# VH-VL binders against o27280: the designs that were tried, part 450

Target 1, 266 residues: o27280
Amino acid sequence: MDSMNVPEVLEIKRIVEESESVKTFIFSWDFRREVRPGQFVMVWDFRDEKPMSVSLIDPVRSEIGISIRRVGEFTDRVHGLSEGDLLGIRGPYGRGFELMGRDILLVGGGIGMAPLAALADEATARGMRVDALVAARTADELLFLDRLEAAGVNISTCTDDGSCGFKGFAHERLLTLEENHDMAAVCGPEPMMFQVMRILDERDVPAQLSLERYMKCAVGICGQCCLDDTGFRVCAEGPVFWSQELSRVREFGRYRRDPAGRRVPW
Below, E stands for the ipSAE of ESMFold2; O stands for the ipSAE of OpenDDE; V2 stands for 0.75 times the mean of E and O plus 0.25 times the DockQ between their complexes.

## First folded at step 20 (VH-VL)

Design ie20 (framework fv_acasunlimab; at its last look DockQ between E and O 0.89; V2 from the best seeds 0.84)
Fold by OpenDDE, look of step 20:
Structure ie20 (fold): chain C 266 residues (1-266), chain A 118 residues (1-118), chain B 108 residues (1-108)
Amino acid sequence: as target 1 above (266 residues)
Amino acid sequence: EVQLLEPGGGLVQPGGSLRLSCEASGFTFSKYWMSWVRQAPGKGLEWVSYISSGGRSTFYADSVRGRFTISRDSSKNTLFLQMSSLRAEDTAVYYCAKWYIGRAFDIWGQGTLVTVSS
Amino acid sequence: SYVLTQPPSVSVAPGQTARITCGGNKIGSESVHWYQQKPGQAPVLVVYYDSYRPSGLPERFSGSNSGNTATLTISRVEAGDEADYYCQVYDESSDHYVFGGGTKLTVL
């Protein structure tokens, strides 16, 4: 267990361009170290370290994939890398998704689809019926559609501009869907997740939601990812939370803490 | 107060049938998966059956599959277990249990004794 | 089928620490929950997700899970802690809830 906290230097085996702003980096992985959808790893480029969700888990090929959106200096550097280049990976960390029932609804927005894509693979492998609501601002930002379709996932899309599927937000599209599920898994912008959770609660559908917060240590020590009032650490108690847990988190859907510890509205 | 009440236990002959009920109060019953767990006299806990919050999916232990049927009525806040083809080894205290999170059960009924004997 | 192994009994003196183990193949990768059952009573959840306590449970109860063993720890044991303790997991391969055989904790 101690070894998981030391970054392992791994070679990038492949790079998949998912969209203009998202790339998936593929690594060889020793599956004696188990990893679950919804867990995250710390990616180290020998200058900085950032938490990233695992988007691909392939025990057959002994590979994992990490999908990274280009959003800042760290991700800019990483996006500049090529196959054969090296990154440090430590983990996995955190609580992953738990599958229950025979049918599951996935609701994802933007890069939030990364952990859900991994979850979809596991669910379909188990013989579950998987419905996925994939949301993005525009059609070109919709992620993993071909992969999900190949896995047998029933896909509904929505885009802010209506360029693909339903014109509107994920929670609006969800309102038009009448079918209930045994459970739901949600990941995306927190305002989206907040609205989706409300609808799922009204429909009596148990839901798991993956939160994004500033993480530093990933081992529940530094407290940088603590949620107000509850003391929940996103890196330890999360990042996947049940809706019942999040109902106790006042800041959920409202604000987050920045690296300086200041409240930042969503 | 959150409570689960289990009436319906009793004595039944082998091959017979019995229907258990579990009445829920103090929480929104329709939001939670529910389970039956039994305990033979002097033995440990054994999971029996599980039902989704909406009743769409049901699961059974191998030992009871094909003989037991779990169901629920949200309008009555009641969980049911229809038992048929009862065997002596089905003799146990039957508990209904409420799903909490992470596949744990936070609320249990006091249990009802089912005795299968000739 | 997935099997959880518990010692049949554990004895401890008042004020001491009791440790109850639950063994399983790669149980460290599973979420383990613990229940307390006193004689003639229904089970009570005392630890969930390996190490978390439900509301109302004293801090004396704690849990850990790594490798092939989960452990329920009860510090400063009291006479009232005498009970049967069961570990529990969900087996995803069979969609079965699985309980350990139970451990009888005796307070000497």
Scores: ipSAE 0.890, ipTM 0.938, lowest interface PAE 0.6, mean pLDDT 95
Fold by ESMFold2, look of step 20:
Structure ie20 (fold): chain C 266 residues (1-266), chain A 118 residues (1-118), chain B 108 residues (1-108)
Amino acid sequence: as target 1 above (266 residues)
Amino acid sequence: EVQLLEPGGGLVQPGGSLRLSCEASGFTFSKYWMSWVRQAPGKGLEWVSYISSGGRSTFYADSVRGRFTISRDSSKNTLFLQMSSLRAEDTAVYYCAKWYIGRAFDIWGQGTLVTVSS
Amino acid sequence: SYVLTQPPSVSVAPGQTARITCGGNKIGSESVHWYQQKPGQAPVLVVYYDSYRPSGLPERFSGSNSGNTATLTISRVEAGDEADYYCQVYDESSDHYVFGGGTKLTVL
């Protein structure tokens, strides 16, 4: 059996408070199990198991960081843990981001900046120029700004309420940015990603988008993370897709699925 | 109908120059990275160069770096390879190829032969 | 530089299964693509992202990738499958595309 299918119990080495609602939990990691930006892990608190973003990949220190936003009972329990406490981790799973060219634009909304922060570190280490548009509802929800700045990323911000940076949605801010990128990577709320994808396609900028969907098993067996007409599974074929893959999918950006698989509006 | 057409190559002496072109049709040329891939007679495929969709970024195999220049003209839907300081080992069929999802190539030209010989 | 290793040739009888390997260090972490090339023709993409088939390609073409080996599998081989087959990755550390040396499939 591959250990990716069985949770490994790991000690929380360090906790970083990224915002009032987001913490990054750092663990020692054996990089014989490689991790790429855009992949995810399943976090097990000995009662329940949820998919979580990998936001830090550090082979030199043999560490990974998992960013978790407090949104309910499971994440409330995890946010109550301290350094030295234990969590189960399965993974990594899924298709990560692929890099080409010399220039990349990152567009992240809320916790969607977690995998993009990992990607920014890799892109800057490769000598790529990285621009990031960091979006949130409010200033307090803008994530990873200091870390991105320290990595040499050129940051633009926007907030829905105008409390920091451009007032408005990410796609509205994008219209005011330079169009000179070889590629883009996008992660955040699906309606945001749909609008951003439209603009990038008009600009002939190839884009990869990371779709966060509810998940049950993370190896593509259960069917809970299906896309519409194509039958692509987020955990097996994604979570990262090229925009050409998504432009053919009627579901993307128009509705979501509840845990029973039924269509519900955004 | 999606296709890539390379005009004929030619016979060139060592140290000479030649410019290859590749005309695209049936797809939106400006949306895709493009590559040149070559194949010496009886040998395998060897990647030569690629250029980003906007033309801003170019990359070359070590064997051609400094001698070959890839470029594109979106107004003419045309990819170019300027070859200079040609050597006998550059003798090959040269294909242009279109980027595909996953960093593959889905559309290839029929190729054009370049022979470097005195 | 990253190297992909393929056997120079594979021979199979019609109706049998051909397996063509592509070896590389930690290739299981790469997306592997496969091309078929018949004599005098341009390459044709037959598998991408390790195991996806382009539209119109028969189900008997399949692929897998784990550890240090990617494999193209052609079940119920036909005479028309006789061709050279190449694996390919993109090496992000060098910003280069890399092809394997090719495998000639002979259908006896």
Scores: ipSAE 0.753, ipTM 0.888, lowest interface PAE 1.4, mean pLDDT 88
ESMFold2 (binder alone), look of step 20: mean pLDDT 92; pTM 0.946

Design ie21 (framework fv_acasunlimab; at its last look DockQ between E and O 0.76; V2 from the best seeds 0.82)
Fold by OpenDDE, look of step 20:
Structure ie21 (fold): chain C 266 residues (1-266), chain A 118 residues (1-118), chain B 108 residues (1-108)
Amino acid sequence: as target 1 above (266 residues)
Amino acid sequence: EVQLLEPGGGLVQPGGSLRLSCEASGFTFSKYWMSWVRQAPGKGLEWVSYINTGGRSTFYADSVRGRFTISRDSSKNTLFLQMSSLRAEDTAVYYCAKWYIGRAFDIWGQGTLVTVSS
Amino acid sequence: SYVLTQPPSVSVAPGQTARITCGGNKIGSESVHWYQQKPGQAPVLVVYYDSYRPSGLPERFSGSNSGNTATLTISRVEAGDEADYYCQVYDESSDHYVFGGGTKLTVL
C-alpha cells in the first residue's frame, strides 16, 4: 500500500513508562509497510502533528513502539492518553541506520536512545556484538537499560551528576574506552553528537548520526528541516547521516532553525 | 588527485598463489573500509572481499572464502589481497574500491588482470 | 543469496530517455547504487542512495527505488552514455555486496 502519506488511525495497544518523562506507545503494525531503525513517523493527535522516532520494531508481535518525551503541549496531550485511545500515524519516513560489520558501538543521550534501542534489537538479532554507551543527566533518566541488557547488549552508562556509571558526558566516557568498533551509531543532544563524532573520526571509526530538526511535511517539500549550506533535508536525506555528510554541515553542533526560521543556538 | 593503483597481476598456474596490492593516494586511507571486486572476461562485477578501517574485521564472498586473505597497511596506504589455491574461474580483472556513504564505492582502481591457466 | 536482476540490454536513440531496471525482493527497502562502466575502463559511481548523484555527474542521471524495482534513468542520452550499467546493494543478512548482472546500454 502506497498510502504512507495518509495517517492511519491506530489504537494505543500498550503504554510502557520508561521514565518519569518518557512513555513508549505500542501499536499494531502491518509489516507489509517496512520500517527500519532510525526512521521516524508522524504522530497526529487530531490537533497537531510531530515527528517521532520508532523505538521498537517487533515483527513477531506485529507491533511498533514510539517513545515520546514530555516536553511541550503536544507531548503533554499525548502523555495524557490511555490504552485504547487513538492516534494518527503516517510513515515511516527518512533514512534509517545501516548495519555493517561484526560489532557496533551505540552512543545515545536521553531520548536519543529511542532509535538506538530499535537498532540494538536488530543488530543483536543478526548476531552482531553490540556495545552501548547510554548517557543521561541523572540515573532516573537512563532509558531502555533492562531492554538492552535482555537483548545481550554490553552497556556502559554515564550521568552528568554521577548518580550512575561514569560521572560526566558521553564523549568523556568514550575517551576512556580503548576498543575500536567496525562502526558507530549516535543519537542524542547535538552538542553530544558533535563531540562524539569528533572522537570517532580521530579513531577512524565510521559513524552514523541521527539529527533532530523541526519537521512539518516529512516528505522533503516544505523545507522547514533544511540544513544550511548543504540543502540536506533532515526528513529526506536524514534523519540518519553519515559523519562524512555531517562534516559538510556547518550548523551541526552549533545551531538549528526554529519553526519561525530563526537560528537557535544549542 | 584521488586514485587507487593496483600492481601485482599476472599469469599463474592452477593451485598457485598471487598477492595483489592497491596503493591509495589523495585521501585518508585509514578512515575507509576497502574492498576488492573482480570481473571475469566478458562478465559482470563480482564482489570478492572487504576489510574494516582497523584491519581486524574481514569479509569474503563464498567463492573465495578460505583461499583469499584481505589485509591492509595504513602506514603504506596499501590494501592487499593474498590469493591461494587459485582456480581457472578466478581469472578476472581485480579492482580495489574505496568505501563510500551508503555502502557504495566512489573510487575504483583501474584494475589488474589475473590469469589462472596451465 | 540475494539476487539482483537487470535486463541484459537496453537500446535508445540519441536525445531520448533510457531506463534501466534492477529487480530484487524488497529492494525498495535497500539502498541501491549504480555504476557505469565503459569498455576497458573501471566502474564509475553514477547514482548512490537510490537517487543521489556524486559531484561532477550530470543531472541527466537520476534514480528511483520502490517496491521490488530500482530504476536508473538517463535523460537526453548521448553517444558517450553507451556503457554497461550495474546496480549494487549490501545484503545485511549475509554481509555480502551484491551486484546486478549488468545492462548494456546501446545508443542507436
Scores: ipSAE 0.919, ipTM 0.950, lowest interface PAE 0.5, mean pLDDT 95
Fold by ESMFold2, look of step 20:
Structure ie21 (fold): chain C 266 residues (1-266), chain A 118 residues (1-118), chain B 108 residues (1-108)
Amino acid sequence: as target 1 above (266 residues)
Amino acid sequence: EVQLLEPGGGLVQPGGSLRLSCEASGFTFSKYWMSWVRQAPGKGLEWVSYINTGGRSTFYADSVRGRFTISRDSSKNTLFLQMSSLRAEDTAVYYCAKWYIGRAFDIWGQGTLVTVSS
Amino acid sequence: SYVLTQPPSVSVAPGQTARITCGGNKIGSESVHWYQQKPGQAPVLVVYYDSYRPSGLPERFSGSNSGNTATLTISRVEAGDEADYYCQVYDESSDHYVFGGGTKLTVL
């Protein structure tokens, strides 16, 4: 079947400015459609449609939140919207994060903290100890720190330029942190995730990683989200994978695919 | 050859104690959560306990909490189950099982019978 | 605790398709795994994540999960498929693994 699901048109209930470049758009949501941290939705602005991770899952208020970084024409248009304006949403799609054990390490780079913020809320609500390593290029790009702190998450930070916390990359900061977690969840730039995954494997910490690939159909038919070595489709078998699933994938961390399917260096 | 071997087991009286072991080979034992799963004669599978990779986080079914203790020794590639205050209802074949992605179990031992009777 | 319900028995003729169900409240929101157990043997994983097949297993084994029912499907059933079959989930609310009661598949 090569058919696309029709987006439901929803009103923007509230907009939260997370940083100069990131806004969270909040919608009323009927939770008969279950949503799990790590799943994604397709956001339609009536011209184009892009995958976005869910950053807030609030069954009590019947709300979901979707955090969007301004990086191009689509996201520029969406950032120009106001409360009361409309967006199309279809989904959720994909495999979300799975929780097990008593404690978890979150490692997020930039906007990759969005799905991890949702996971942190779920983990703390279940009584797990949550440590988060929040990484960005600069201090102003560190996301969700107040929200994570309010949830009881133990936060470590790093920035490429050293403007907040450890100066350096997430995997370098990770080497200086405590090593004994039951599991980890990782989301951010794919080169960062590869380095972090390697360290976690050395420490015998099972990890789940959330991947982003170019997506078109969101139901696993079109092939645009495929991983090179396995035939896994990020929209159908992912976007969240256990590190054991990714350790055999030659493409992971080494190159990506453009919209035409060509291999392109990171 | 990936394998789990449960050489322990035996007959014990109600209120008694027994320690089961499970020896792993053919995989890196320290990388996986491990479980005990039991099966009473003629009955279905019942999860008993699991332990994380480092051995610090342990979980138990309600029926055994406070009576059984799971542990592991990575230097010997061995999983243990210390059973105390044994009851007739604990009579079962005890399997050790290795975690698999999705929170499944891919490798099971052949099991060992524990019989609790006077 | 979370409960998984399986029929006690399913009978099928050789060469036909067997379907074994696993019922649970909103089980479609869980990842369901399936095990085959022959008499006197340990369980063997035959399906995980609802529908994925472990390496080395025949293409005849498949699964699905939606709503309140997960299903293990065995096509072109052979005499060697006669066994007990268990479904399993991990219940995050209790931090417990949960097995169904098992289904005996009889061939012929």
Scores: ipSAE 0.748, ipTM 0.885, lowest interface PAE 1.5, mean pLDDT 88
ESMFold2 (binder alone), look of step 20: mean pLDDT 92; pTM 0.948

Design ie22 (framework fv_acasunlimab; at its last look DockQ between E and O 0.78; V2 from the best seeds 0.83)
Fold by OpenDDE, look of step 20:
Structure ie22 (fold): chain C 266 residues (1-266), chain A 118 residues (1-118), chain B 108 residues (1-108)
Amino acid sequence: as target 1 above (266 residues)
Amino acid sequence: EVQLLEPGGGLVQPGGSLRLSCEASGFTFSKYWMSWVRQAPGKGLEWVSYISTGGRSTFYADSVRGRFTISRDSSKNTLFLQMSSLRAEDTAVYYCAKWYIGRAFDIWGQGTLVTVSS
Amino acid sequence: SYVLTQPPSVSVAPGQTARITCGGNKIGSESVHWYQQKPGQAPVLVVYYDSYRPSGLPERFSGSNSGNTATLTISRVEAGDEADYYCQVYDEDSDHYVFGGGTKLTVL
């Protein structure tokens, strides 16, 4: 249905306060339009439009959830909205995660846990064993712990300040875990993902990683999200990439392009 | 050069057993899921079995479950398929295939013929 | 079980465009891969993730996937393109790899 490129005006059905800076907005969704964990939608507040990952997929309730971190003017406006208010949603777009095997490791940092939470729901529903390493700067920024636990996910936490779980970064915590998995899904700050990918590669664990880049059109036309040297468009070929694809991307873990096309170091 | 080589095919009687091998070279074998796919004479491709990188998880087609066992030895860069209780319908060229990305196979062996006949 | 349906044969004149279809229930939501198999040879991956080409494959090979049909398109067909072509998906419900029945492409 090519109508996916026209924003549908949807009413905010519910708002879940995930943390001080993160809210999940729930919408009614027609699942004739399929959506997979790892895909994103374009959220339109009738002034600006931003890509957001889907963090909840509930076919039973016919709902989706979009988790948004308050980080700028657009997200400030969105966070000011209430239940019953309207947003424009178009999509979903991009390549989502693929599940393989029986045991999966999820490694998420901050808002990166949003798509992984949706993936965890799908994986557990399929009867997979799911281990999740949830990382954040502080304990109060750890996302979706109750939801993951309720789903039967084995959770390991780490925080930069040691306020919860392992004191340190996700890749450091990962080094302390001895068990290997059939595959891994990773999403978070790119420096974190870069280190995690390295460790997983050394352990011969296939990994998928979700990248964040500036996206404008979401349909692979404008080129704003194009990765250097490869021609990969994050909105079309991604945002989920296999590690072997990202190994070809020189900028991965090093820098990104801003809206003006300038290199911005991580 | 990237290569998969399948020795071990041959003629076997119904009810018999046969072990196939697939030797990998030119790539890091331990980093990839591996699969067996077979093709009966004059017929299409049929997936047989799949194994994870560490061998922790194995999957089988319904047609071979309980009779076939997939395994691997990373130290020898070798994939195995132990076949037992062989049937006439198991007659086929057996290919080993390397996982690429997602759920595709980018490298295939030349295949080995297994004939089950009395 | 998940079933992929291909036409048994397609014929095309040299220089023309061949289109090989693969039908399946909601196949448009699946990742479809295509393999070429010439007589007496092993299959070769020609399209993956619906529309992407492996390194070394000519641009004449392309793919699309929407609705209930995936399509492999071969433009400017050459005699060397004569082969059997198979579509393939992964069935998440059964954890089975599924191949189509194959299509024999004849270059007239």
Scores: ipSAE 0.901, ipTM 0.941, lowest interface PAE 0.5, mean pLDDT 95
Fold by ESMFold2, look of step 20:
Structure ie22 (fold): chain C 266 residues (1-266), chain A 118 residues (1-118), chain B 108 residues (1-108)
Amino acid sequence: as target 1 above (266 residues)
Amino acid sequence: EVQLLEPGGGLVQPGGSLRLSCEASGFTFSKYWMSWVRQAPGKGLEWVSYISTGGRSTFYADSVRGRFTISRDSSKNTLFLQMSSLRAEDTAVYYCAKWYIGRAFDIWGQGTLVTVSS
Amino acid sequence: SYVLTQPPSVSVAPGQTARITCGGNKIGSESVHWYQQKPGQAPVLVVYYDSYRPSGLPERFSGSNSGNTATLTISRVEAGDEADYYCQVYDEDSDHYVFGGGTKLTVL
């Protein structure tokens, strides 16, 4: 049977400009459909439909927020919308981050901080100690710093150009940080995640990483989101994987796929 | 090959103490959370405690909190359960279990019987 | 304090399909794992993440989870499937693992 469902059409309640290139769109949400950090939704602008990260999960206000970076035609159109405009939303889909232990390290690069911001809120609400390493190319692209600080998260920053915090890549900053965590969650550019995963594995810190692959159906039947070595489907068995699952995947950190499924170098 | 071994166990009086051990082999012990799970005679499985990979964080079922202490020694590939103030309802087979992805348990020991009886 | 409810027993004929349920008021939002335990043996993981099979387990073992019920399904049941079966979740609210009470599968 057709595993896709129809989008629910929702009004944009608020738009938060997170940076020059990233906006968060906030909607009312019926939490009988629970949402976990790391799950995704399909956003429909009445022409096209794309997977997007959930960055805010607020059961008290009955709201979700979806953070979208302007990177192409679809996201340009969505960024042109105003409060009161409509979008279709299907979901949530996929496997979210799982929490365990008393403390967690978050490592986020660019828009990858979106699902981690939601995770940070949940972890702090559960009384966990949360450290976050927030990475970007420049200071102006560091996301969610005020929100993380208000939640009580201990923040370390790095920027490629050194405009804020440590100058360099996230994995280089990680080597200078304390090793004492029960678990970690990682989301960002896949090359960054590969390097971070290796360091965390050497430290015996169990990690969950969120992967991006081309998606069409969002429910695991079309095969467009598969990983080469394992048969895992990012939309069904992921997008969040434990590092133990990824250690067997040849393509992780080495190449990506275009919309037709062809391998393309990073 | 890959295994968890719980040597010993025993008969203990109410109010007594006993230390259980679980020796791991065939996998990298230090990379996994570890748990104790017990099963009273003729009853179902009951989770007892788990410990983080570094040993810094420990968690306990309400029925044992304050009486049992979980610990680990990665140099010996060994998980421990220090049991004190034992009660008749603590009589059970005690299994050690290895964390598996999704917060399941994939490798279990054969279990060791603890009997608390006057 | 979160409780998982299983029927005490299920009986099926060889070659038929057994369904073992695990009820919980928030179970549809949890990942459910299933264990087989034969008499005098340690439990063996047979399903994790609701529906995944560990390496070496027959395709006959499958699972689902929706609403307030998770289900372990064993198709083409064999005499060797006779065992106790337990469901399990991790409850993040309490930081506790939780097992169901167990279901005895009888093959007759």
Scores: ipSAE 0.779, ipTM 0.899, lowest interface PAE 1.1, mean pLDDT 88
ESMFold2 (binder alone), look of step 20: mean pLDDT 92; pTM 0.943

